# Miniprotein binders against f4hyd7r31to219, part 8

Target 1, 189 residues: f4hyd7r31to219
Amino acid sequence: DKIRLSAKRDAKEDEGEELPTELNTINSAGGFLVVSPDKLSVKYTNTNLHGHDVGVVQANKPAPIKCLTYYFEIFVKDSGIKGQIAIGFTKESFKMRRQPGWEVNSCGYHGDDGYLYRGQGKGEPFGPKFTKDDAVGGGINYASQEFFFTKNGTIVGKIPKDIRGHLFPTVAVHSQNEEVLVNFGKKKF

## First folded at step 16 (miniprotein)

Design pe
Fold by OpenDDE base, last read:
Structure pe (fold): chain B 189 residues (1-189), chain A 80 residues (1-80)
Amino acid sequence: as target 1 above (189 residues)
Amino acid sequence: SPAEEARKALDEAKSYLEQAKELAEKGDYRRVIRLTMEAIERAYEALEIAEKLGDEKLAEEAWRIIREAYRLMERARRLS
């Protein structure tokens, strides 16, 4: 509750900056994932899984910078076969076939292992696993220069934000029937 | 040139940050917040150009201004 309230306060103080509002379907790897018509959900529909066939999608806009805190949330509707769902932040140039955190200048919290990935090729212990019916959030604290993640309204961890420049809210799915809803703040968190 | 544009943006960001510091001493926290937002915006522009050019020195200068502006913004919000 307090985190969601703080993030909503900070987003209202934005002096006309464009906020993330929907998923970017233009740059999405459309071969592995389906984005809903409202651009607020993503599902992995591919049955032939190679370890590189990641369905990743970014928000249509980067996280706002004229604020102290940004936050967005996903809801896991279906964990699919493996629950390899990730939430995080990536640069505009991010390769749209990789999990957030598998590449340099990206960060991701992954549901299958609960690890944090930040471009080092290995995950680090971070938080609990997350699966079906979990709400998972990702945020930026610009004053402390930290990423933070949440599970069911509780902060699970924080890490230094060593990535410079604009960052896009990013979600990934990687196994059959994984489906997530995204909340960029239009719905009550 | 892109390098001149980045330098101009950085100089504007520095100017906004200095104005914000002066106003913070006067207790005008509402205007401090606005000026820090302007500093952040211009410094992000400088940073983006510097990263594209591979000018790590300019990128680090811009990033320093961004970090300082956010700290000042947070202070101003706590005191407002």
Scores: ipSAE 0.870, ipTM 0.957, lowest interface PAE 0.4, mean pLDDT 91
Fold by ESMFold2, last read:
Structure pe (fold): chain B 189 residues (1-189), chain A 80 residues (1-80)
Amino acid sequence: as target 1 above (189 residues)
Amino acid sequence: SPAEEARKALDEAKSYLEQAKELAEKGDYRRVIRLTMEAIERAYEALEIAEKLGDEKLAEEAWRIIREAYRLMERARRLS
């Protein structure tokens, strides 16, 4: 199920929606991560590892809804010591010290195990692991109500989207030196 | 009240969706796409209020309108 990502159309400005353009630094988890000045990259700076010290950050706006599809990418600049990087979607009120997909109303594709987490307590086998130098994408197909994810331009899996309402593009880092760059569509995919 | 605001938004979404269905019968798919976008926006407003109120019946009604509008928009894109 290969997708033509460079030809996919995201929501246009003329549909009257504000689009995600940068990471939200106001609601970011304090003390575990640093967001770059241009708000397009995030790095995990903590050396202690446990489940409640995840560096999670949402986009500044939810994914647009007046369109058939939405898509964004991360690039793994540094997989850190454990490669616990995630990409996904979360509700605005998502717990910021949790990996996307660990709690209800969230979904996350995780690099260290390749599992998909969708708020059901544990992950499920889903796609390949991803690591340094990989481009990983997450998207919503609104007509089919599915989340889909890519690795290096190829769809690796689709999963039913059972979450209603607005969803924020979300990235997470969780081990020392993990760093990702985020592409909300200003650069060609 | 919030419940009245949610009902108003949902009624407007239903109106947009019904207009879109009529235009689809006439083959005016460009307008179908535009009207389904309006229906989706108004139904999302209703859904958000309904979820805050804990009104699951209203939330599910809004969600059904949203899904129906997306399916109609997709069909219109394929037929145009």
Scores: ipSAE 0.815, ipTM 0.932, lowest interface PAE 0.5, mean pLDDT 86
Fold by ESMFold2, look of step 16:
Structure pe (fold): chain B 189 residues (1-189), chain A 80 residues (1-80)
Amino acid sequence: as target 1 above (189 residues)
Amino acid sequence: SPAEEARKALDEAKSYLEQAKELAEKGDYRRVIRLTMEAIERAYEALEIAEKLGDEKLAEEAWRIIREAYRLMERARRLS
């Protein structure tokens, strides 16, 4: 896919920026998620049914800015009991118990409804639902100032990026047994 | 002060962008790409400070430079 190849080539040309390489936050006390030892997978482990205990994790670095595109993928290993997995971008100060896109200065593509959320809490129709065994990508086109998302290598949509400043690749799990693997580009897309 | 830091970063970003535009006229797209990267980095520094200060005028100016630098970098990559 041209988008995947373009993002790979841009990453190779990135001028000395520190790149996202692993997931950052580990919830170790009564939390809703566990991050794997290699920091490239996350699973929702709690049976909390309240609905606002989202297991959100950012990459260890913001998306690079000295490039024309940025792109990363998740693989849905287990869609859990509700399939409420999300991929998106958030500011560093994002509230870590909220789905990406539920708060201002964030954007998220959600698997259970296929909707795009971008800071109003209310989602909008956007792409297909995604579930177990799907590869889902999120990216930034800096030249056009758009977010774009893929499912299994195919672009499913793009939206204007009205968020300024550094943004972190972000994934979320929200119901029992949801589990995703994250690929920041070290493995071929 | 933060305001002085932001103004310095913004002025440097503007300078890098203007140099990049001049080199684009001469067809030196390799240097255009490098200079736009520098402009973007310095403008992002200014933008971050401006947002923390609540200085929307400064933030918007930095953001305009960022967008223009990305468009120039894209053109330079196409023409290379």
Scores: ipSAE 0.805, ipTM 0.929, lowest interface PAE 0.6, mean pLDDT 86
Fold by OpenDDE base, look of step 18:
Order: structure tokens, then sequence, then C-alpha cells
Structure pe (fold): chain B 189 residues (1-189), chain A 80 residues (1-80)
């Protein structure tokens, strides 16, 4: 509740900055994922699971910087075969075939193991696993320079934000039939 | 040049941050918040150019201004 209220307050003070509103379909790995026509959901449709065939998608805009807190959520509609869903933040130059946190200058909270990844390809224990019908959030606290993640409205953890510059809300799917809805703030969190 | 643009952006960011500090002493927290937003924007511009140029010193200086501006913004928001 407090986080959602803070994020809503901060988003109102962001006069003149473009906010993330939809998924960026232009830079998406079009071979592995399908983005819905409304650009607010993504599904993994590939049957060939190679370790690098990640369906990753960024928001159309970076997280706003003229605020104290940014926050977005996903809702897991289908966990697919493996539930290898990730939420996180990446730079614009992020490779569109990697899980967030597998590459330098990215971070991700992964649903299959509940681990946090932050650029070394090794996860660390962080929070609970998440699956179908879970709401999972990712946020930035700029005052403390931290990333934070949530599950079903509860903070599961915080980490130092060592990444500099503009960061894009990022979602990844990696196994057949994984499907997530994204909420950039148009719906009440 | 990109380097000159980055330095100009950084100098503007510093100026906005200094003005924000002065206004914080006067208790004008609404204007402090606005000036810190301007400082952050200009410092992010400097940072992006510095990162593209590989100027780590300029990037670190821009990042210092960004961090200080957010701390001041938070303080002003708590007091407003």
Amino acid sequence: as target 1 above (189 residues)
Amino acid sequence: SPAEEARKALDEAKSYLEQAKELAEKGDYRRVIRLTMEAIERAYEALEIAEKLGDEKLAEEAWRIIREAYRLMERARRLS
C-alpha cells in the first residue's frame, strides 16, 4: 500500500517527462515472443528452448528520473512450462535475447528460482518464487539509490542500484505459454 | 563538441543544485523540488554524453550531482 501510494504521488509530480506506457514492439525479439495488440501483454510462443532464446521486452520509455520513486507491475497470467518469467530494469542497449540480470548493467527478479540477477549470470537468494496469478512489481528508489521488488503488494527485497543512467522497465519470458500482463500505472496497483 | 555539451550540462546542473540549496535554507521547498528536477535532468544529459565518450571522471561528477539532487528533493518533499 505505502509503495503504491508513493509511486502514484511521484508520477504526478513528473511534469513534462514521458512515462513508460506500453511495451516496445520495435526492439522486441520478434521470433520468441508475441506482444498483444494493446502492447500490455507478452507471451512466449516458441517451442525450441535454447538457453539464449529469451523473449525479452522493454517499455517504450525509460523509467522517469524527475521523481523519487518509480514502480511498475506484471501479472502472471500463465506460468507456462517452466515459469521462467523475469521482471527488472535494463539499459536501452540491452541484448533482446537475455534475461534481465544476465548481462552487465541489468537487474532482474526471476520467478522460477526467486533469485536476483545483476549482471554476472549468477543469481543470489532474494525472494519467493512467483507463478500464475501472482502480481510482481519492480521499482526504483532514487533517493536511496535502490531497486526494490514486490510480490502481491509486499516488498520482497531491496538492492543497491549500481546501474547509472536511464533504465527501462523490462519483462522476460522463456518457456512455452508463459504469459504476463504489464501495468505501467494505468490500472490501480 | 559532445564534450563541451556535457560540460555545459554539468555546469547547469551544478547551478540548479546550488540554487536549490539556497532556497532550501529559505524554506521554499516547492521551488527546491523544481530546481532539483532541473538539476537531475541536466546531470543525466551530462552523464549520457560522458558514458558515450568514455569520460569516467565527468560521468562520476554528473552522478554525484544526481545523487545529491535526489537527497535534497527527498528532504524538501518531507518538509513541504
Scores: ipSAE 0.866, ipTM 0.956, lowest interface PAE 0.5, mean pLDDT 91
Fold by OpenDDE base, fold request of step 19:
Structure pe (fold): chain B 189 residues (1-189), chain A 80 residues (1-80)
Amino acid sequence: as target 1 above (189 residues)
Amino acid sequence: SPAEEARKALDEAKSYLEQAKELAEKGDYRRVIRLTMEAIERAYEALEIAEKLGDEKLAEEAWRIIREAYRLMERARRLS
């Protein structure tokens, strides 16, 4: 609750900065995922599961910088076959076929193992797994230079933010029928 | 040139941050918050150009200003 309220206050204090509002369909890997017409949900539709066939999508805008805290959430509507859903932050140049955190200058909290990935070949123990009917959030504390993640409104962990420059809210799906809804703050968290 | 633009943006960011520090000493926390936002914006512009040019020294200096501006913004919000 306090984080959700703080993030909403900070986003109102943004002097004319464009906020993330929808998913970017222009740079999305259209062969692996379908973004809804409202651009607020993503579904993995591919049946051919290769380790590089990740359905990753970024927000249309980077996280705002003229604030102390940014936060967004996903809701897991369907965990699909494997529940390989990830939430995190990536650079604009991020490879749109990788999980967030599998590449340098990215970070992701993954639902299948509950691990944090941050550009290293091995995930780190971080939080609980998440699946169908879970709300999972990702945020930036700019004052402390930390990423933080939430599950069902509770902070599950924080890590140092070693990534410089603009970061995009990022969601990934990787197995058949995985479907998530995204909330960039238009709805009550 | 892009390098001159990055340097100009960095110098403006430093100026805004210095003005914000002076106003913090006077207790004008509302103007401190605004000036730190301006410092952050200009320093992010400098950083983006520096990263594209491969100027790590300029990128590091811009990132230092960004981190300092956020700390000052947080302090001003706590005191306002």
Scores: ipSAE 0.871, ipTM 0.958, lowest interface PAE 0.4, mean pLDDT 91
Fold by OpenDDE base, fold request of step 19:
Structure pe (fold): chain B 189 residues (1-189), chain A 80 residues (1-80)
Amino acid sequence: as target 1 above (189 residues)
Amino acid sequence: SPAEEARKALDEAKSYLEQAKELAEKGDYRRVIRLTMEAIERAYEALEIAEKLGDEKLAEEAWRIIREAYRLMERARRLS
């Protein structure tokens, strides 16, 4: 509750920054995922699961920088076959065929193992797994220079934010029928 | 040049941060918050150019300003 309230205050004090509002369909790997017409949900539709056939999508705008805290959420509508859903932050140049955290200058919390990935190819024990009907959040605390993640409104962990520059809210799906809804703040968290 | 643009952005960011420090001493925390936002924006511009140029020294200077501006912004918000 307190984090959701602070993130809403910070987003109102944004002196003219364009906030993330929808998923970026221009840079989406259109062969692996379908973004809904409202650009607020993503579904993995591919049946050929190669390790590089990740359905990753970024927000249309980077996280705002003229604030102390940024936060967004996903809701897992369907965990699909494997529940290999990830939430995190990536640079604009991020390879749109990788899970967030599998590449340098990215970070992701993954639902299948509950591990944190931050560019070393190996996950670290971090939080609980997440699946169907879970709400999972990702945030930046700029004052402490930390990433933080949530499950069902509770902080599950924090890590140092070693990535510099603008970061995009990022979601990934990787197995058949995985479907997530994204909330950039239009709905009550 | 991109290098001159990055240096200009960094110098503007430093100027905003110094003005914010002076206003913090005067207790004008609302203006401190605004000036730290301006410092952050200009320092992010400097950082982006420095990273593209491979100027690690300039990138580290910009990143130092960003971190200091956020700490000052947080302090000002706690005191406002």
Scores: ipSAE 0.871, ipTM 0.958, lowest interface PAE 0.4, mean pLDDT 91
Fold by OpenDDE base, look of step 16:
Structure pe (fold): chain B 189 residues (1-189), chain A 80 residues (1-80)
Amino acid sequence: as target 1 above (189 residues)
Amino acid sequence: SPAEEARKALDEAKSYLEQAKELAEKGDYRRVIRLTMEAIERAYEALEIAEKLGDEKLAEEAWRIIREAYRLMERARRLS
């Protein structure tokens, strides 16, 4: 509750900074994911699962920097075959066929194992797994320079934010029928 | 030049941060918050240019200013 309230208070449009509002469809890996017309949902539609056929999508804007806390959520509408859904933060230059955290200068909390990935090929134990009907959040605390993640409104963990510069809210799907809704703050968290 | 722009942005960021510190001593936390936001913005500009140029020294200096500005912003918000 306090984090959701803090994030809403800090996400004031009044600072003239553009906020993430929708998914960036221009840079989306065509053929692995479908973004909804409203650009607030993503579904993995590919049947040919190769390990690098990740449907990853970024927000249209980076996380705001003129605040102390940024936060966004996904809602897992369908966990698909494997529930290999990830939420995290990536640089603008992030490779659009990787899970958040599989590449340097990225981090991601993954639903299938509950592990945190932060640029190493091996995840670390972090939080619970998440699946269908879970709300999962990712946030930045700029004062402490930490990433934090939530499941169903509860913080599951925090890590140091070693990544510099602008970061994009990032969501990934990786198995058939995985579908997530994204909330950048238009809906009550 | 990009390098000159980065240096200018960094110098402006430092100036804003210094002004914010002075105002924090005076208890003007509302202005502190604004000046820290300006410092962060200018320091991010310097950082982005420095990263493109591969100037790690400048990038680290910009990042130091960013971290300090956020800490001051948090303090000011707690006291306001």
Scores: ipSAE 0.863, ipTM 0.955, lowest interface PAE 0.5, mean pLDDT 91

